VH-VL binders against Mitochondrial intermembrane space cysteine motif-containing protein MIX23 (MIX23). Designs and how they scored, part 38

Target 1, 196 residues: Mitochondrial intermembrane space cysteine motif-containing protein MIX23 (MIX23), of Saccharomyces cerevisiae (p38162)
Amino acid sequence: MVDNRRTFTAPQSLLETNLTFPNDEPSLTTITVTRERCVDPSLIDSFLRFLRHGSDDIIRQKLNNYRKGSINGKNKCKEFLKQELYPNWQIRNNIISFCEKEAAEMKNETDQQCGNNKKTTAEPLIDARIDPYAARERAEKQEAQYKDWTKVTEWVANNRKIEQILTSTTEGILRQNCEQNNDYLKEFTQFCKDNS
Below, E stands for the ipSAE of ESMFold2; O stands for the ipSAE of OpenDDE; V2 stands for 0.75 times the mean of E and O plus 0.25 times the DockQ between their complexes.

## First folded at step 20 (VH-VL; framework fv_namilumab)

Design A4 (from y7 with heavy chain S100P, light chain A50D; at its last look DockQ between E and O 0.03; V2 from the best seeds 0.00; counts 0 for: pae E 8.2 > 2, placed apart)
Fold by ESMFold2, look of step 20:
Structure A4 (fold): chain C 196 residues (1-196), chain A 121 residues (1-121), chain B 107 residues (1-107)
Amino acid sequence: as target 1 above (196 residues)
Amino acid sequence: QVQLVQSGAEVKKPGASVKVSCKAFGYTFTSYYLHWVRQAPGQGLEWVGWIRPYSGGTDYAQKFQGRVTMTRDTSISTAYMELSRLRSDDTAVYYCAREPYDILTGYFDSWGQGTMVTVSS
Amino acid sequence: DIQMTQSPSSVSASVGDRVTIACRASQSISSYLNWYQQRPGKAPQLLIYDASSLQSGVPSRFSGSGSGTDFTLTINSLQPEDFATYYCQQSYDYPWTFGGGTKLEIK
């Protein structure tokens, strides 16, 4: 198996701020995501909390600061979106998608091992009558792989739901404070397509 | 299992209006876009527009702007499309279709069974 | 609007044949291209999303490829249930647009 990994760095705008976070947790500015970290996601969860707290959770303050910095008082919502909000959303989406792809690969690998063993024309390599330890070890490994797959799949589903709630709430705030008729989720999707 | 169930066939005269319903089952209605796509007899597919059930926000293809209204009732997980000032070339099957996951992927993984709307004098 | 052109508009083939269907966009759409199957009297069903990703429950004899402006749907070893009309659809920018369709008929 190839050891897949990907490193994510917090958006520059968030790195420039002096944010104080609840619970006095250490601030992660960079994380490397691996399959193992998808299975035990405590560091990923901390990084996602950092990103969310520095954006969606304080969005009204962020919007007000952009407004105060405008010559003649005009709102610069589009600059804020493209420079700060959409990059933050994209990093969170990409982290979740990385683990989603790892879960799909985990399932495919385990399913192929079961299918290949079932349809081989050769004698079984692992037979409990011949090598009981090897047969038990394979069964235990396969059970662990499905357990890990389930963990990652549930984590992905939960975080997809969290992101949908956060971004929908933020979209409502953007409509009240910026362009009311703009579809910010459509615009974010296009941003991702243009910046992938 | 995700399912979209639409209202029954309609026969209308030119100049009338029609309102088609689409009831959603098996998913969180307010978290996904719902689209409307039509197909004239023997013809291809034409996108009409979408509604976001959470906010009620809509966007319509330019061809239908001013004649179509999309609404929803989140308490019964139902979306509606109303097309007014009907003309004979509006005769088509009208489908509702769900865009999966509220991250705007742009494909339709579940479709209603379709509602035939016939406009004839 | 992004125009989607399918070719051929119709093809006749036999069970067991391999067929390809082409879809061309009027501008680059990266890999944001989806394929649908529509059997007579039925709603369309998703086959392929994002150019090459197989939808759950779709047989592996279906495959998609391409990026930019040129895309193909390939059906290997045709089965009787595959005789239907096939549509491509771009998901790059609004308005969403569909190709004109390709009708796959039994010889």
Scores: ipSAE 0.022, ipTM 0.597, lowest interface PAE 8.2, mean pLDDT 83
Fold by OpenDDE, look of step 20:
Structure A4 (fold): chain C 196 residues (1-196), chain A 121 residues (1-121), chain B 107 residues (1-107)
Amino acid sequence: as target 1 above (196 residues)
Amino acid sequence: QVQLVQSGAEVKKPGASVKVSCKAFGYTFTSYYLHWVRQAPGQGLEWVGWIRPYSGGTDYAQKFQGRVTMTRDTSISTAYMELSRLRSDDTAVYYCAREPYDILTGYFDSWGQGTMVTVSS
Amino acid sequence: DIQMTQSPSSVSASVGDRVTIACRASQSISSYLNWYQQRPGKAPQLLIYDASSLQSGVPSRFSGSGSGTDFTLTINSLQPEDFATYYCQQSYDYPWTFGGGTKLEIK
């Protein structure tokens, strides 16, 4: 009922890469996320794949370049995280969080509808005599809504798991390419917590 | 079983280029990093660089920057290393090696059989 | 670049012996150290990863230890097939670098 939508744009840093993307990846650099697209996440999945694609090897390459070009490699790594890594991760997290919120709302709406069926007072129970199929249709609709809710919920859970794996991978890259005794690792850890 | 099969031995003159291939079997080619490591006769191992077959991304040791090019053909699960402006000190056995990627493991769990490249006038 | 130094460069031993090979990094590499075995005319094979983790399929007579700058590969009860060259490798920082190797020869 509420037209919840949010538009996301891929970071410019990804668009400037000379990496070859598979043909199945979207050429779109912008996506509008809606509840419907959370239920059918094919487009969102493509976009997330794009955002995730090459991110780890790009991070390796860029961090190596930052280290070689800087007198103080620690500061360069921090700047890379802030300017390149975090914005990309925030976009992905925001997309997943959007669908997570939609799932919660879907559940709430469906529960309310089911609860109201117990409360005789709000929507006139279409007299079964007038429409004998109305009750069945309502039940089928509710079942469909719960099915969609489950689908989105599972999708969110799976993508959260993927993000956790990526976090771990990124940590490994940072350890290989940056000074380990820097506060940037703490900041990174905190960032991951804040965006989980 | 995981297997990396490399192309045959090469003999080149100084200034020439060589392209070595590495075909992967027994695993998803795009799910792992591939590295190239060389070994001069009777010497130790030297890291050359890596390629991510999934994206085609690469990173090379500074020593080889500007002379080495790593590519891949995902349709046939094959990686390539081309080294140009060859010198006598480029004479070595060149290995492709797989790095498990899922957690950036930092080790090579599978190796090709090696390709001998001889550079002589 | 991180320099890796192995010692000894060569060692002679007999079947059944215990052998220890050392690897030292020029700076701390935490536990990002791997050990490889290379037989004559063959490619290297992974033995130990992350300083002390035994690769699947590798005999339990092989073990690794150490952290920071000093690492050790231990082979308990040498077998005939163990006579080869052994290399340590760091993956803490790029470029990845290898030790100079330790050749294990039959006495």
Scores: ipSAE 0.018, ipTM 0.582, lowest interface PAE 6.7, mean pLDDT 85
ESMFold2 (binder alone), look of step 20: mean pLDDT 93; pTM 0.940

Design A5 (from y7 with heavy chain G57N, light chain S30R A50D; at its last fold request DockQ between E and O 0.38; V2 from the best seeds 0.00; counts 0 for: pae E 4.1 > 2)
Fold by ESMFold2, look of step 20:
Structure A5 (fold): chain C 196 residues (1-196), chain A 121 residues (1-121), chain B 107 residues (1-107)
Amino acid sequence: as target 1 above (196 residues)
Amino acid sequence: QVQLVQSGAEVKKPGASVKVSCKAFGYTFTSYYLHWVRQAPGQGLEWVGWIRPYSGNTDYAQKFQGRVTMTRDTSISTAYMELSRLRSDDTAVYYCARESYDILTGYFDSWGQGTMVTVSS
Amino acid sequence: DIQMTQSPSSVSASVGDRVTIACRASQSIRSYLNWYQQRPGKAPQLLIYDASSLQSGVPSRFSGSGSGTDFTLTINSLQPEDFATYYCQQSYDYPWTFGGGTKLEIK
């Protein structure tokens, strides 16, 4: 069976940053996300921290740099959004969504195994009295799969909350420094449809 | 548990306006887009527009532009839809619906019970 | 605006039957398609989002498939509580639009 995986690369603008990150932890520039990495997310967490610190956490500096680079003094917010912020948000959301879909598939696989075992009527059933080691091994595998599913599901929920806090704060700053009446989340959604 | 509780049925005359409320329970009201969808008797579903409670930003279907106003009061987790210059064709059940948290996939994961608005002379 | 066309407009079926409802979009909406169930006198309720993802608490006898312009809702082993009207809805572009509905009635 072919394992699902997807490779993500940090936006080019972030790779060429001269900004100071909050601690000495190593920065990743590319990550390949797999089901196993969703279950043990330390590398994914490091990559998400890198993306967040290089964009939302320093948004005022990023906006100032774009204004300084404007030849005609025009507001460069639209370029910053399309070239830096929205691609960064998209990568983070796609990583979280990848793990969310893997969690759903993990649950579906385990539920089907459990349901299939329950539905057989005329076929022999595995009885712990006949082969207790095979029955025990099956039960332990099912329990481990549900634990992994729970762990990924909780990780997804936590990261969705973090993204909500960050994007809400960033939107406030964008409204103060760019177009006040724009809905940046709906604009971001359109960006994602245009740049899948 | 997530719940959306709407105001009661209304009977209005043509030319009047109506304001329907939708009170949210069991979630952070400002974190989700809230939509209004209507259904005329015996007819299908029609999207009216959305409001973002966080900012108050709105977008309306072109058919309703100029006649609909969506507002909210975040202190009581309540959204409102006001429809003016009512016509008999505005007779419908009006639903509020919460958009999914993941804005990339967009869907209505919770609905209010609906508010019947009847326009008759 | 993206038009959503459902077929059939109504179906008469017995408990235990397999029912298939089709939904066609006037342009590609990729996988941005949702299915709702509406029982008489009730608000719609989500069944399936993103074309094939089953909402929490929805029985596995419901399934969705398709992408692009052609989508299908399938109900295996129809139950008495499944007699309702079903709507597809696209969330690809505003205004979000619904199919005309498919009313599923008991024979």
Scores: ipSAE 0.409, ipTM 0.756, lowest interface PAE 3.5, mean pLDDT 85
Fold by OpenDDE, fold request of step 24:
Structure A5 (fold): chain C 196 residues (1-196), chain A 121 residues (1-121), chain B 107 residues (1-107)
Amino acid sequence: as target 1 above (196 residues)
Amino acid sequence: QVQLVQSGAEVKKPGASVKVSCKAFGYTFTSYYLHWVRQAPGQGLEWVGWIRPYSGNTDYAQKFQGRVTMTRDTSISTAYMELSRLRSDDTAVYYCARESYDILTGYFDSWGQGTMVTVSS
Amino acid sequence: DIQMTQSPSSVSASVGDRVTIACRASQSIRSYLNWYQQRPGKAPQLLIYDASSLQSGVPSRFSGSGSGTDFTLTINSLQPEDFATYYCQQSYDYPWTFGGGTKLEIK
């Protein structure tokens, strides 16, 4: 089994900020995401909270800071979007997508083990009559795998919902403070395509 | 299940306007972009533009700029495409299509049944 | 605009045959390519998205491959319902554009 892992680093602009976080939350600047960390997403959640707080939650403050330093606020908005906001969004999306992919793989692996899909590896079928304990252990293992898959799937769904709410809210703020008629989500989509 | 239901066939004269509707069922209307694609008789598919039902924002192909207007009524989950200053070469089946929700991907996972618009003198 | 070129424009085949349709982009579109099937008198239906991902409910005899500029749709063991027109579409950049289509006819 290929150990899939991916390392994510917070944008430099976020690292340079003097953001204060609750005492119970670690300040993570870099995280390596694995299947195990998707199943137990405590560390990932902390990192996502860090990213979200450093961008969307304080978007008004960020925009105000950029506007104070420039004669043309619109141009500063563009810089903020491309250099700070969109990269942040992309990292969060990539993390969630990583776990989503892992969930899909988990399901496929479990389904194959359960005989629901064509087994690529001819492991001898353990006859339950010969070793009933082995059969039970296998069933328990499969149940545990499905449970983990369900957890990751639910986590992904929840975080997708959170991201939708945040990006929608932020887009509203951007329209009020930058360009009113811009579709920032489409712009972000294109940003991701160009930087994938 | 996701379903897009379009208005019936239209016959128009050159210079007139046509407004086609697309009603969405089985999903949250404001959560997905809608596109319009047309197909002239015996020809291929041509992208017309997109609308974001949530905001009403639109983007049109350059070919249709100034002649096409896409709108929506969120209260009834319905999108509209209006094409003005109709010409004979606007004769086509017009489709509404839903874009997938995935931000990193763009594909049409659901289509309306199409609306035939005939422009004839 | 990104131009999409399909080849061939038409192909004749028999039930049970293997058919390959090519799609070429004028510039790199990475994996942002989709395949649609359109039966006579019907709306297009999604077959493949992101170059190689099979849409849910689509038979496994359909497969897509390629990246960058060159893409291929393959239909293994043609069925009677597969005789239709097929379109590739790029979603890398606006305006979104379609290939000219490939009509698959019964031999």
Scores: ipSAE 0.211, ipTM 0.720, lowest interface PAE 1.9, mean pLDDT 88
ESMFold2 (binder alone), look of step 20: mean pLDDT 92; pTM 0.931
OpenDDE, look of step 20: ipSAE 0.060; ipTM 0.678
ESMFold2, look of step 22: ipSAE 0.322; ipTM 0.716
ESMFold2 (binder alone), look of step 22: mean pLDDT 92; pTM 0.922
OpenDDE, look of step 22: ipSAE 0.018; ipTM 0.587
ESMFold2, fold request of step 24: ipSAE 0.305, 0.356, 0.174; ipTM 0.710, 0.741, 0.635
ESMFold2 (binder alone), fold request of step 24: mean pLDDT 93, 92, 92; pTM 0.931, 0.930, 0.926
OpenDDE, fold request of step 24: ipSAE 0.014, 0.027; ipTM 0.557, 0.648

Design A6 (from y7 with heavy chain S100G I103M, light chain A50D; at its last look DockQ between E and O 0.07; V2 from the best seeds 0.00; counts 0 for: pae O 10.4 > 2, placed apart)
Fold by OpenDDE, look of step 20:
Structure A6 (fold): chain C 196 residues (1-196), chain A 121 residues (1-121), chain B 107 residues (1-107)
Amino acid sequence: as target 1 above (196 residues)
Amino acid sequence: QVQLVQSGAEVKKPGASVKVSCKAFGYTFTSYYLHWVRQAPGQGLEWVGWIRPYSGGTDYAQKFQGRVTMTRDTSISTAYMELSRLRSDDTAVYYCAREGYDMLTGYFDSWGQGTMVTVSS
Amino acid sequence: DIQMTQSPSSVSASVGDRVTIACRASQSISSYLNWYQQRPGKAPQLLIYDASSLQSGVPSRFSGSGSGTDFTLTINSLQPEDFATYYCQQSYDYPWTFGGGTKLEIK
């Protein structure tokens, strides 16, 4: 059992903000993601919610803050993207991708177990006389594994959808608040493609 | 449905100014860049500039710098293009066009019907 | 400025034919290329964006390909309504520029 885990830390820029967050947001600034936490994503969801700043107004506010004192608003928008937005998005994407990978692995493991039951002419069929419940337990375990796999898969799909919506919304905000800049928009577009 | 409706045809003398309007329907006016593109009779398309309706920010092609002014009235979802010191070679159909965005490159996804501006002595 | 060159300037074809139109940029524009159709007396309409993405509502007989400097619009099985002028347009850098157009005429 490959103990696959990865630790993520919120960007410093987010931690230093004087923004008011919803009361239900976790005080956690660091999360260790495991397969188990993908299956029960309650903690991950809280962390993602924290990272997502759930409001377009927060993004606008941050963008405005970055524009303060700048003679060239185009450069400030680019800096905002590079210094705050991209790192935040990358963390979220990496978390989702971690669980996606775990889901794939879960599927493979379960399929192998099911396949080996066909190939295990070599593993002594646990003599039903020795353990009459072994076959049932195996079946139940496999069913549970597929259930968990389905759950993680659906979670991944839903979060990917959320990320797409956020990306679209952010693009709108950028276009409203930043001067047209082909350089940073191209970079933004490429970033979105790379992280979709 | 997204619609851009432009003002009617104009006939002007050289040296005069013309102001063309473009009213937007069916979408949030301030959420999209609006461009102006012109087409001389029997010729191709030429980009004039863009306006950001949200802020009123603009950028013009160098060819039109100092002669073109793009404005908007957000209360009535209307954009304006004014071209001054008109010349005969300014005779063209002028189009307003919405720039669509969907995390991709910029493109004109909606066009006005065009406004014919004729400059003649 | 980025110059866009279309070829041919005009082409004659028949209903049902396959037609290809070329567009070349003076420098690399990656995939920042759009195709428009303009019927006589009408405003242009978007066909293809980002070099190869089909605009919603556009028939599948239209397709775009290419990257960098060379691009192609292909119309499979021409229909009567397809006889129009076609323009490529780069959105890589300002000023945005258009090709000279390709007039597709009925043979």
Scores: ipSAE 0.000, ipTM 0.594, lowest interface PAE 10.4, mean pLDDT 85
Fold by ESMFold2, look of step 20:
Structure A6 (fold): chain C 196 residues (1-196), chain A 121 residues (1-121), chain B 107 residues (1-107)
Amino acid sequence: as target 1 above (196 residues)
Amino acid sequence: QVQLVQSGAEVKKPGASVKVSCKAFGYTFTSYYLHWVRQAPGQGLEWVGWIRPYSGGTDYAQKFQGRVTMTRDTSISTAYMELSRLRSDDTAVYYCAREGYDMLTGYFDSWGQGTMVTVSS
Amino acid sequence: DIQMTQSPSSVSASVGDRVTIACRASQSISSYLNWYQQRPGKAPQLLIYDASSLQSGVPSRFSGSGSGTDFTLTINSLQPEDFATYYCQQSYDYPWTFGGGTKLEIK
C-alpha cells in the first residue's frame, strides 16, 4: 500500500471501563486514519468524541474514582495523569497531527502538479493549445484537490481549538484537585516526547 | 486580531536593569505561553525564556539564569521581562512571542514589534 | 544544546525563481522544526511549523519538508516581498535554538 495510514487504539483504561455514552454514539476501540478519512472525518470525529467523553468531559468523576480506589492514597493524581489522561490527550493530538501532515502533503503534491513556479507555465500553454479538453479536466481535478486541502486544514484548526478549550479547562480542574503549582500542559508535552 | 504591543526603546548604562512590557490583544491572555527572544544588531535570534500567564510559571535559558525575571499582570493582559546587571553585550532587540497551541510544537505564531535595549557607557 | 545550521548563509535570486534553504540539526529533532521570515527592520513571522504545516495566511508557494536532522524550506516562484532573511528553529528540547539565518537577496 502506498497511502499513508496510522492505526490508533483507545487507551486500555478506557477499554476496561463500563462507560455509559449518549444514545447513537458509537463505542470504537480502534481506528485507522487515512487521508480519505481526514477529508470526510465522520469516523474520526466519532472516535475523538469517544476519547473526550471518557476523559475531559468526565474529569471530576475520573479523579474521584482514582482517589477513592487507592489503598494507600499517595500520588493518585500522578498515576491518573500518566496512565489515563496524558495517553488519551496524546492519541487525540496524534490523530489531529496526522491529518495536518496529510494536508501538508496534499498541498505539496498539488503544488508540484500545478507548477507554482511561473517559469514552468509553458507546458500548460502547450496543453491548452493542443488539447483543451484534457487541460479542462486537469484544472478541475486540481481545483478539487485544493478544496480537499482546505477542508482538512479547517477541520484541523477547529479541532485544535476544541483541544485547547478542553485541556485548559481540565488543567484548571487539576489545579483545584491535584497540585496547584504544576504546569500540566508542559508536563504533557514532555510526556509525549518521552513516550514518542 | 492577535496583537502584542511592547514598550519603547531603552538606553541603559552597564550594571543597570531594564523592564520591557508586552501587552496582549485579541485573545485570551492566560491560555497561551509567552516567550522572550532577543536579536543583537546584525545577529540571529536567541531564546531567553517563557512564562505561563495562567500560573506565572517560568523557565529561562541557562545563560540568563539569575539575571532575568519574567512576570505578568493578568488584569491588564501584560507580560514583563526584567534583565538586571546589564552588560554591553545585552544590547539587542527584545521580542515577546506567543507560542501557538499545538500541545507538541513550540512555534511562535505572533510576535511583538520588538524593544531596542541599548547598553552603553 | 541542539545546534541548528542553515545553508546557504546568503542567496541571490530573481523574481520567479525557485529557492531551497536547508537547515540541519545536531541531533534528531523529529519534526519539531519551524521556519520564520524576517524582513529588514521587522519582527519575524511564522511561515511553517512542525516541519511542513503551512501557517494560516502564508502563500502556497512556500513549503517545508524533512524530518530527523535535515529540513528544507522551498519557495516557488519568488515574489518581490519574499526577499528577506529566513530562520529555522527547533522546539524539541530547551533551550529552543535558531539557525543562523539565510538572507535572500535580489539579483
Scores: ipSAE 0.060, ipTM 0.662, lowest interface PAE 7.5, mean pLDDT 84
ESMFold2 (binder alone), look of step 20: mean pLDDT 92; pTM 0.931

Design A7 (from p1 with heavy chain Y111S; at its last look DockQ between E and O 0.03; V2 from the best seeds 0.00; counts 0 for: pae O 12.5 > 2, placed apart)
Fold by OpenDDE, look of step 20:
Structure A7 (fold): chain C 196 residues (1-196), chain A 122 residues (1-122), chain B 107 residues (1-107)
Amino acid sequence: as target 1 above (196 residues)
Amino acid sequence: QVQLVQSGAEVKKPGASVKVSCKAFGYTFTSYYLHWVRQAPGQGLEWVGWIRPYSGGTDYAQKFQGRVTMTRDTSISTAYMELSRLRSDDTAVYYCARESYYDILTGYFDSWGQGTMVTVSS
Amino acid sequence: DIQMTQSPSSVSASVGDRVTIACRASQSISSYLNWYQQRPGKAPQLLIYDASSLQSGVPSRFSGSGSGTDFTLTINSLQPEDFATYYCQQSYDYPWTFGGGTKLEIK
């Protein structure tokens, strides 16, 4: 069992904010993501919600300040993006990507288990005579694995969709308020590459 | 059931201030943004601003900057909007409205107060 | 500021009719458009959010469509209680702005 785990910490900008988050939001500033937590994403969802909400609140508050300082606003917006927004986006993306990778591995593992039944070096065919239920148990296990895989895959897809919407919306808002002709998505991509 | 109950009608003179209250029922007060929207008689709707009840953070329309103050008392789940230096064109029904989110994105007003009529007359 | 333009400003229709109301944004607002109904002397009520999502409890005869700059509210088989003023509202950027409203009157 590949014990893949990764720990993520909320950006300092969120932690230093006088923003009190609703009690429903985990006060967790750090999360360790595992395959199991991808399958049961309740904790991850809470953390992502925290990150997303904090980001939105910060953006909302700060954008009001940028509207007043139009002339020097371009530099401030860039700094905001680099120091606060991009790191937050990157963390969320990394979390989703972790689960995406786990989903891929889950599928590969399950496929290999199914395919090895055809390979000559396959684990000794549990002689149905020795354990007539072994084949059934294997099939049930495989089915359960595929079910978990599907669940994670759908979760990833949904969260990717949310992130796309958030990115697009935020970019639009920033363009309007920062009066920048910058490609924020391109900048973000570059930011991620630089910090990968 | 979610309910927003506002204070009663106000009559003010130009230059005065008015403070309207909005008490929330049936939900966690600090979990949702509250907005204020006004409507002059026979006119459309105009956004005034929002408050985050949990933190007390606010954002106002530029038109009202310097004249409007939004506050809240979380102990009694009540939001307040104070408008100062009142003018005749401030005569309107003022609504508080709860903002709900879809897909974690800023969204829509799913609940409204009954409105508070503020009349500014000399 | 994003300007929202509704058309028509008023429309007369009969019970059972199909009515369409248009809303146009001065710039693209993606799908961040909401529709509200306001009856005389009452507060607005949410009908549609995110351009096409029907609010819980709202009759299925109401529907929303559109994206970008052009949006439409449709009322199929108009009922007596539907005679009211309708507003579109963008939530794409602050300040949030409303259309001028469309008054639906009985013919």
Scores: ipSAE 0.000, ipTM 0.565, lowest interface PAE 12.5, mean pLDDT 84
Fold by ESMFold2, look of step 20:
Structure A7 (fold): chain C 196 residues (1-196), chain A 122 residues (1-122), chain B 107 residues (1-107)
Amino acid sequence: as target 1 above (196 residues)
Amino acid sequence: QVQLVQSGAEVKKPGASVKVSCKAFGYTFTSYYLHWVRQAPGQGLEWVGWIRPYSGGTDYAQKFQGRVTMTRDTSISTAYMELSRLRSDDTAVYYCARESYYDILTGYFDSWGQGTMVTVSS
Amino acid sequence: DIQMTQSPSSVSASVGDRVTIACRASQSISSYLNWYQQRPGKAPQLLIYDASSLQSGVPSRFSGSGSGTDFTLTINSLQPEDFATYYCQQSYDYPWTFGGGTKLEIK
């Protein structure tokens, strides 16, 4: 089938802040996400950590910096949201959604190979009496595919949880420091539609 | 195992009010918008509005503004839709539906309640 | 409000046929277009999201295409369980709106 991949680049504002790890450990500024990286997500995790650390984790500092650098008479929150926060949220959510889509495809592919989607007794005949090792190899391959599907599904669920906690905390801080009655998540989804 | 379970069918007279409940199972109730969609007998689907359970914020279709109130109780993971000043043309099945959060680029209803029939007749 | 127009309102077809259903938006909605299947007496179920992405568990005989204002749902090799009503829905802007539906009937 088609080998899906997608490349993401950290927002320009984050690249300008120079938040890096010590000694020859550069921050990942770009990542290409593939199905294989969803199954073994160490690079994706590093990139998500970089994005989160440079935004939600330091949001109070970022909001203060925007206010101090502005002319009196206008709240700079809308610029911060559109230029820094919402692009960062968008990249993180798109990465997680890519892996969620790949997990769905893994399951569909494995279910079609096994005939699970048919909801009938029509499993392809493998005559174990003639070639018992072929029957066992098929079973082991199917188990490995469902194990990979489970790993990606759990990773997606965990990262959705992390995103929910971060965005909920950030909403609270935005309500304290910007418009109190705004629905920032709805505003973010509109931003994504306008910038997709 | 995501499941939305709605309250039972109701029969009302014109001018009365109805309150339909939708209890959520198998997910974090406050993380997802809930929508209400209705369907008159033999007709298509009509969006009524949404509630964000986290904040209690709502938005209603203009047709229902002033007659509908959506609320929730986060302690029991339950959303409510109340429609007042009922008319015979409010007779419909009322569905609650969960908006997907996992794909922010595409908003869609990934889970639906079983529907609650509301009949308004003289 | 964004108006969604489905055509045809009904289709008669046989098992094994190929069917296409059209959905047109009154303004550009990019690819924020979803398709639902509703069997008689049941709640709608998501079929396709983002114009062309199949929901998990949906058979590959279903496909969606289009962007901007014009979208199609295609069903290849119709099966008996596919006789239902199909709705498109835009999620570009509130209020989210549905097409009028297309009833797919057995010929």
Scores: ipSAE 0.006, ipTM 0.591, lowest interface PAE 9.4, mean pLDDT 83
ESMFold2 (binder alone), look of step 20: mean pLDDT 93; pTM 0.944

